# Designs tried in a protein design chat: VH-VL binders against Uncharacterized protein AF_2093. Part 6

Target 1, 226 residues: Uncharacterized protein AF_2093, of Archaeoglobus fulgidus (o28187)
Amino acid sequence: MDVEIVEELSKMLAGRKAVTEEEIRRKAIRCALKIMGARLVGIDAELIEDVTCSLIDCPITLKSLHFSEKVKIGDVLFYHPHVIKPEKEDFEQAYFEYKQSKKFLDAFDIMREVTDRFFEGYEAEGRYMRKYTKDGRNYYAFFSTIDDTFEDVDIHLRMVDEVDGDYVVIVPTENELNPFLKFFKQYSEDAKRAGLKIWVVNPDEKTIDPFIGYPKDFRLLKGFKN

## First folded at step 23 (VH-VL)

Design n1 (from m5 with heavy chain S101A)
Fold by ESMFold2, fold request of step 24:
Structure n1 (fold): chain C 226 residues (1-226), chain A 123 residues (1-123), chain B 112 residues (1-112)
Amino acid sequence: as target 1 above (226 residues)
Amino acid sequence: EVQLVESGGGLVKPGGSLRLSCAASGFTFRYYWMSWVRQAPGKGLEWVGRIKSKEDGGTTDYAAPVKGRFTISRDDSKNTLYLQMNSLKTEDTAVYYCTRAYDFSKGWPLDYWGQGTLVTVSS
Amino acid sequence: DIVMTQSPDSLAVSLGERATINCKSSQSVLYSSDERNYLAWYQQKPGQPPKLLMYWASELEKGVPDRFSGSGSGAEFTLTISSLQAEDVAIYYCQQYYSTYTFGGGTKVEIK
């Protein structure tokens, strides 16, 4: 299980000369979704921590990338492969990913809290994919960013058919609307047709709003801010 | 290909105003802090001011000689940096360069510079 | 403000010989957290805008020839051109980016 996720993560990071632990962790969660699908409900933080550490400290397969070299710039720790000397632009890319990763990881517990409140009265199970159950209805919520959801759209469309119930991607607000407009222009029709739902949490206000799709249980509509 | 193209320079009398713009292309403008740097004829480089990315609050910093007289702004939708210059003095005569630094919390080098636009303040 | 002082103001060097430019800052530009010097060097050829040569005191910008090197730490820095070429005739500026930006006065390098 760990090996498959590590190998998929290594493919995702192929060609990168610099990364951060935060980026590896964020992308490990995405790879875990790809490999495990609905079984991700049963996965705790330890698996993702182990996968993340394997790319930095203790590779578990000969084919995994190993970012063995530490470099601190400002207050941020970067990692790069042995024998590779990253250029300024490599650290710029890594820092961009770091900021996205840190925003997601810092907002993760809040997003889960807000989503749990939205599904008040439902039985909740899982961490990275959270299953909500009530009255024989299931909602599977996966936490991501809108930019990652754009890149992973095919995986999310597959998940709609895979889960026993409804599938929802929960993403935080962004500083600009552009990423949401980009997704809407390119994928809104496909998402709506397939039944893929994407809801947005404002971590500061602790509110949730639909971007794509509404719940089938119309009693939940009162839980949205707008 | 990264490009920074300054415009709006010219001759202006002391006490006058002038607005410079810098059109950016070939990179994601909103990921950068932007600066104006000037160079008086035959003299060295002098930093004028900086505007941070909107994600970092969009705040500005200015060198003492221009503080209160110059205003830096940006329009991320148009990929354009502006410098509003008021109460111009003869010592403001210079080539004004637009330059960028990647948005990194501690600081980043100014890795690309425009060709500059000449501002002449003379009666 | 961190004042940057360059020496000499002008330097004449024979083709193929070593050129050395010094830069001093009024305060340390070494950041204790990452142990890096926030100092850059720029080259300005006649009639052109400045061009970044180096950052973090000694890291060459992409595409800069390896005859350029940087050294120093804290408050004293050196730019070295190991074998001066005709195209290296320019004014060279040091610049701190530890706290906003300030530039040195420049050093004009000419062929002797």
Scores: ipSAE 0.719, ipTM 0.892, lowest interface PAE 0.9, mean pLDDT 92
Fold by OpenDDE, fold request of step 24:
Structure n1 (fold): chain C 226 residues (1-226), chain A 123 residues (1-123), chain B 112 residues (1-112)
Amino acid sequence: as target 1 above (226 residues)
Amino acid sequence: EVQLVESGGGLVKPGGSLRLSCAASGFTFRYYWMSWVRQAPGKGLEWVGRIKSKEDGGTTDYAAPVKGRFTISRDDSKNTLYLQMNSLKTEDTAVYYCTRAYDFSKGWPLDYWGQGTLVTVSS
Amino acid sequence: DIVMTQSPDSLAVSLGERATINCKSSQSVLYSSDERNYLAWYQQKPGQPPKLLMYWASELEKGVPDRFSGSGSGAEFTLTISSLQAEDVAIYYCQQYYSTYTFGGGTKVEIK
């Protein structure tokens, strides 16, 4: 299981010459979803940390990327392969990914808390994928970003069919609407047809709103700000 | 190719106002911090001010000589940097350069410069 | 504000000879977090905008000839042209980017 996730993550990061732990963690979560599906509910932070470590300090497979070298620029620690010297552009890309990842990771707990509150009265379990259960109804919530959700749309559509219940992707607000518009333009019809739900958490306001799809339990609707 | 093209320079009287523009192309403008640097005729380089990316808060910093008089802004949808200059003084006479830098959390040098636009403040 | 002091103001050097420019900052521009000196060097030729030559005090910008080198740490820095070429005639500026930006006064390098 771990090896499969690591291999998938290595594929996702193929061609990268510099990365950060934050980026690895963010993308490891995505890969874990791809590989484990609904089983992700039973996964804690340890797996993600192990996967992260495997790409940096503790490789577990020869097929994985190994970013063994450390370079600190400013306040950010970058990692790169031993045989490759990253160029400025590589670090720029890595830094961009870092910022996106850090933003997501920093908002992660808030997103979970807001979602938990939204599902008041439901029994909840899981970290990266959280399962909410009440009266025989199940909701599976996966935490991501709208951009990552866009890239992983096929995985999320698969998850809708895989889970025994409703599947919802929880994403944080963005500074711009463009990422949401992009998703809407390209995948809104597919998402709606499939029953994919995407809800948006504002970490600052600690609110949640629907972007695509609504909960079947109408009692939950009051939990939305709008 | 990265290009920065300044415009809006010209002759203005002391106390007047002028707005400079910088059209950026060849890179993802919204990700970069942008600065203005000026050079008086026959003199050295002087940093004027900076605006961070929106992602990094979009905040601005200014050199002491221009604080309160100059305002830097950006329109990422137009890939354009602006310098609003008010209450112009004769000592503001200079070629004004648009320049970019990636932040890397702490700072980065100015790696690309425009050709500059001349601002002359004279009575 | 960090004040940058550059010396000399002008330098005449024979072709093929070494040119040395000094730069001093009023405070250290060494960042403790990454142990890097936030010091850059620029070259400006007549009628042209400045060009970035060096960053981190000693890292050459892409395309810059290796006859250019930088040294120093903390608050004292040096730009060296090991063998001055005709195309190197320009004004050189040091710059700190540790806290916003400030430039040295510039050094005019000419051929003797």
Scores: ipSAE 0.800, ipTM 0.894, lowest interface PAE 0.6, mean pLDDT 95
Fold by ESMFold2, last read:
Structure n1 (fold): chain C 226 residues (1-226), chain A 123 residues (1-123), chain B 112 residues (1-112)
Amino acid sequence: as target 1 above (226 residues)
Amino acid sequence: EVQLVESGGGLVKPGGSLRLSCAASGFTFRYYWMSWVRQAPGKGLEWVGRIKSKEDGGTTDYAAPVKGRFTISRDDSKNTLYLQMNSLKTEDTAVYYCTRAYDFSKGWPLDYWGQGTLVTVSS
Amino acid sequence: DIVMTQSPDSLAVSLGERATINCKSSQSVLYSSDERNYLAWYQQKPGQPPKLLMYWASELEKGVPDRFSGSGSGAEFTLTISSLQAEDVAIYYCQQYYSTYTFGGGTKVEIK
C-alpha cells in the first residue's frame, strides 16, 4: 500500500520547506501504522525505504511531496522542494526533527533486541511492528517515541482492539522526563481503560520498564528491570 | 515575539561579585545554546562564554580572561540564563548582552540579542 | 583561538556610495564537510544591541536589506553596502562561529 502511505506521509509533511531523510523514514513508519494497522507485521525494511526514496528521488503519485534538492549543513543532509528556498528557521525545524528521528532510528535495533530478550521463548516476526507468539497468546509491539506516541494516541487506542492479542508501544528513554509526564497527565487514564501498554527501553543499559500497563502473563514480569 | 531581558547589573567594587540574569520568552529556551557577550564603553564586542543545551550535557566554554572567575548556568524550568561573576576587575566593566544560537552541533549564528545590562567595577 | 581582524577601524562614505569592510581570520573558518564559511556579520547602531546581518559569510538574515552583501572564503571576508543609507550608520563586527566565538574589532561606518 505504498501509494496510500506516500500520500499520508506527504500530508504529514505538508508545508515543510526542509526535512531530512531520517525524519521522512521515522514518519513513514508512523504512516504505515496508520494505513496498515496490524498488517504492518508483514512489512520489512524495503517498503519504508521505498516510501522514503519516493519523496526524495521520484514521486509515485500525483499527491506526493518531492524534496528533490539536497543541501548539507554541518554534517547533516537536508532536502527541500525544488522551487522553495528554505530560511535558517526552516533548517532549525528540520534539525530538531532530525535529532528526534536519528535518536529513534539509532535505538531501533537495540529496542528490538531488548524486547526480543524480554519475550524469550516466544516466536517473533515483523520489524516495525513485531508479533510475539507463545501458547496461543500474542503480543504486538510497535516501536516509537513517547512524543510520537502522544501525537498518535488515537491510533494506538484503536490498535488495542484491532490486534488479536495485546498491543504494546515500545519507546526509548528521553533525556528529559517532561514528555512522559505530559503523556501521563493527559492520556494515562484513557490508555489504562483501553488496555494500551507503553514500555520504556533504556538503549544504553539495555533494560526495559513499564510506563503504562503490565503483561497478563505474570511470568514475564521477571523480565522488567524493576 | 522573542525577548531576552538582562538584569542584575550595577556598581561593584573590585574583588566583588555580581550575578546577572537573562529572562527568555517567545521561543523554546531549551533548544538553544546561550551566550554572554560584553562590550566595554567605547570598545568592541567580546564573547564571555557559552552554555550548551541540557541535551548536550549543559557544558560551558569561557573566554580566557574570565575562566575561573565567571560561571554560566541555566534553568530551563524558568527560561533563565545566569552569569555569576566573582573576583571582579575594573576591566570587567562593560554592558553584558545575553544572546542565543540554535542548538546545532557544528554551530549557528547568534540571531537574537538582549538590550544588555551595565556592570561597572570601580573603586 | 581564532583571531579576527577587521579593517579599516573606521570609514566615512557619502550617502548612496559603496562601503566595504574587510575581515581576516587567523585560520580558515571553512568547514570542509559542508563547504560553508562559519562567519557572521553584525550591525550595532548607537545605543542599541548588535543585530545579526549575515551568516555563512554571505547569507542575509531575514529582514536585512539586499544592499548588504558578503563575500570571501576561508580566512578573508568582505561586507559590502552597495548604496549607503542614513540608517546604515553603525559599527559592524565580523564573527567566527567555527570554534566557539570571536569577534573582530569593529568598523565604524559614518556618513561623509
Scores: ipSAE 0.740, ipTM 0.896, lowest interface PAE 0.9, mean pLDDT 92
Fold by ESMFold2, last read:
Structure n1 (fold): chain C 226 residues (1-226), chain A 123 residues (1-123), chain B 112 residues (1-112)
Amino acid sequence: as target 1 above (226 residues)
Amino acid sequence: EVQLVESGGGLVKPGGSLRLSCAASGFTFRYYWMSWVRQAPGKGLEWVGRIKSKEDGGTTDYAAPVKGRFTISRDDSKNTLYLQMNSLKTEDTAVYYCTRAYDFSKGWPLDYWGQGTLVTVSS
Amino acid sequence: DIVMTQSPDSLAVSLGERATINCKSSQSVLYSSDERNYLAWYQQKPGQPPKLLMYWASELEKGVPDRFSGSGSGAEFTLTISSLQAEDVAIYYCQQYYSTYTFGGGTKVEIK
C-alpha cells in the first residue's frame, strides 16, 4: 500500500529538481487519498511519515524518486536528486511549494479541532480522513487546500460515491479570494451535482463556513459562522 | 518574458512632488519583493527602498536619506509598483530603477532591473 | 548599516588578461544557519541598467560566461574575470543582501 503511494507521489513530483520535506508530506497525504480512498480513515500518521522518508532516505521501490541530497538555504531545508544541481529558479519553485505546504501542515490540527467542534456530539475517528458518525449519519472530512482541491477535483467527485455517507473537503482560508473564485467558476456545477461539499475554516478565528454544499442535518447549520 | 517598465520621471522643482510607476509583466508579481534603486548622474547605485509581498505583510523599508519623504506602494491587481516622492531635493536627481527579488524570507538577489526613469530636481 | 567598500575604483586590463575586483563589507554577510554569503555582483555596461552576475558570492546567474568567478567569505570577496573580453568593459558593483541592501561604490573596468 505504501509502495503504491510512493510510486504515485514519485509521478506527481516527476521532473522536480528541488523539493522540501513539507511539500513531500502534503502531497503524500493527497496520494494516500487517491490510492486508499475511504480506507484512509483507518490510517495513522506513521504511514505518511514512512512515505515521506522513503523519498529522502531509503527508496522502497525501483520507480521511486529519491531526493538524496540535502541543501539548506536560509532556514529552509531542500532536497534534490543526486546527479542534478538545481538552479535558483528551482529553489524558488520549491520555496513556493514549501510555504503552501507549511501553512497547510501548521493549520492541520486547528482545522481538525474546528471541525470536531462543528460536529459536537458525533463520534470521530481518523486523522487525514476524519469520519463523524451520529444516529446512522456519516460525514467523511478530508483536509486539504482549495488549490489542491482544484487539482484533485476528479478524486473528490469519486469519493462522494465511494463513502457511505456525505463527503466534505475542509480547506483553510486564503489571503486572496482568487483560488476560490477559480474553483467556483470551473467546478461548482459539477460539485453541486455530485453532492461534493467544500467548507472553509478560518484558523485564526476558529470558524467554519460553507463554500459549496450544506449538511442535510439542519441542526448542523447553526455551527457555521454565517 | 520578464519586463519592468518605469514611468513618471521628469523635471521638478525643489520641494515638489512626483510619482513614479513600474509596470511589471511576464512573471507572478505577488511572489516578489520590489525595490527602487537610484543612480545619480556619474555616480554609483543607491538603494532607495523596498516593499515586501502582501503575504509577508506588505511592509516597507527605506534608506535614511528618503525616509519620511518617499512612500512605496504596490497594486498586485495591476502588477504595478509605485514610488511617491515628496519634498524633493536636488540630491534626489537620479535615474530610478525598478527591480525585483523573489520572496524568500532570508533574502534573494535583485535578478531583474528595468531600464530606469530620470528624475531631475532643479530650480 | 553594512558598508560595502570596493577596490580599486578603476582598473585597466589588456584583452585576454585577468581582472580582479575586491569587495569588503563592514560586517560579516555569512549566515551561520545555511553557511552562505549573502553577496551579489552586478555588471553595468554604458547606457544600460545593472545586470545580476552572481549571488551567494560565487554562484553564476544563468547565461553568465564561465570566465566570471567569485570567491571569498565573511567580509572579503573577489570577482575575477579570467580572460577579459571587449564586452566586459563595464562598472562592477558588489552588493550585500544579508540585511536590506547596500552597494559598493563600483569598479570601472577598461581595456588597457
Scores: ipSAE 0.718, ipTM 0.885, lowest interface PAE 0.9, mean pLDDT 92

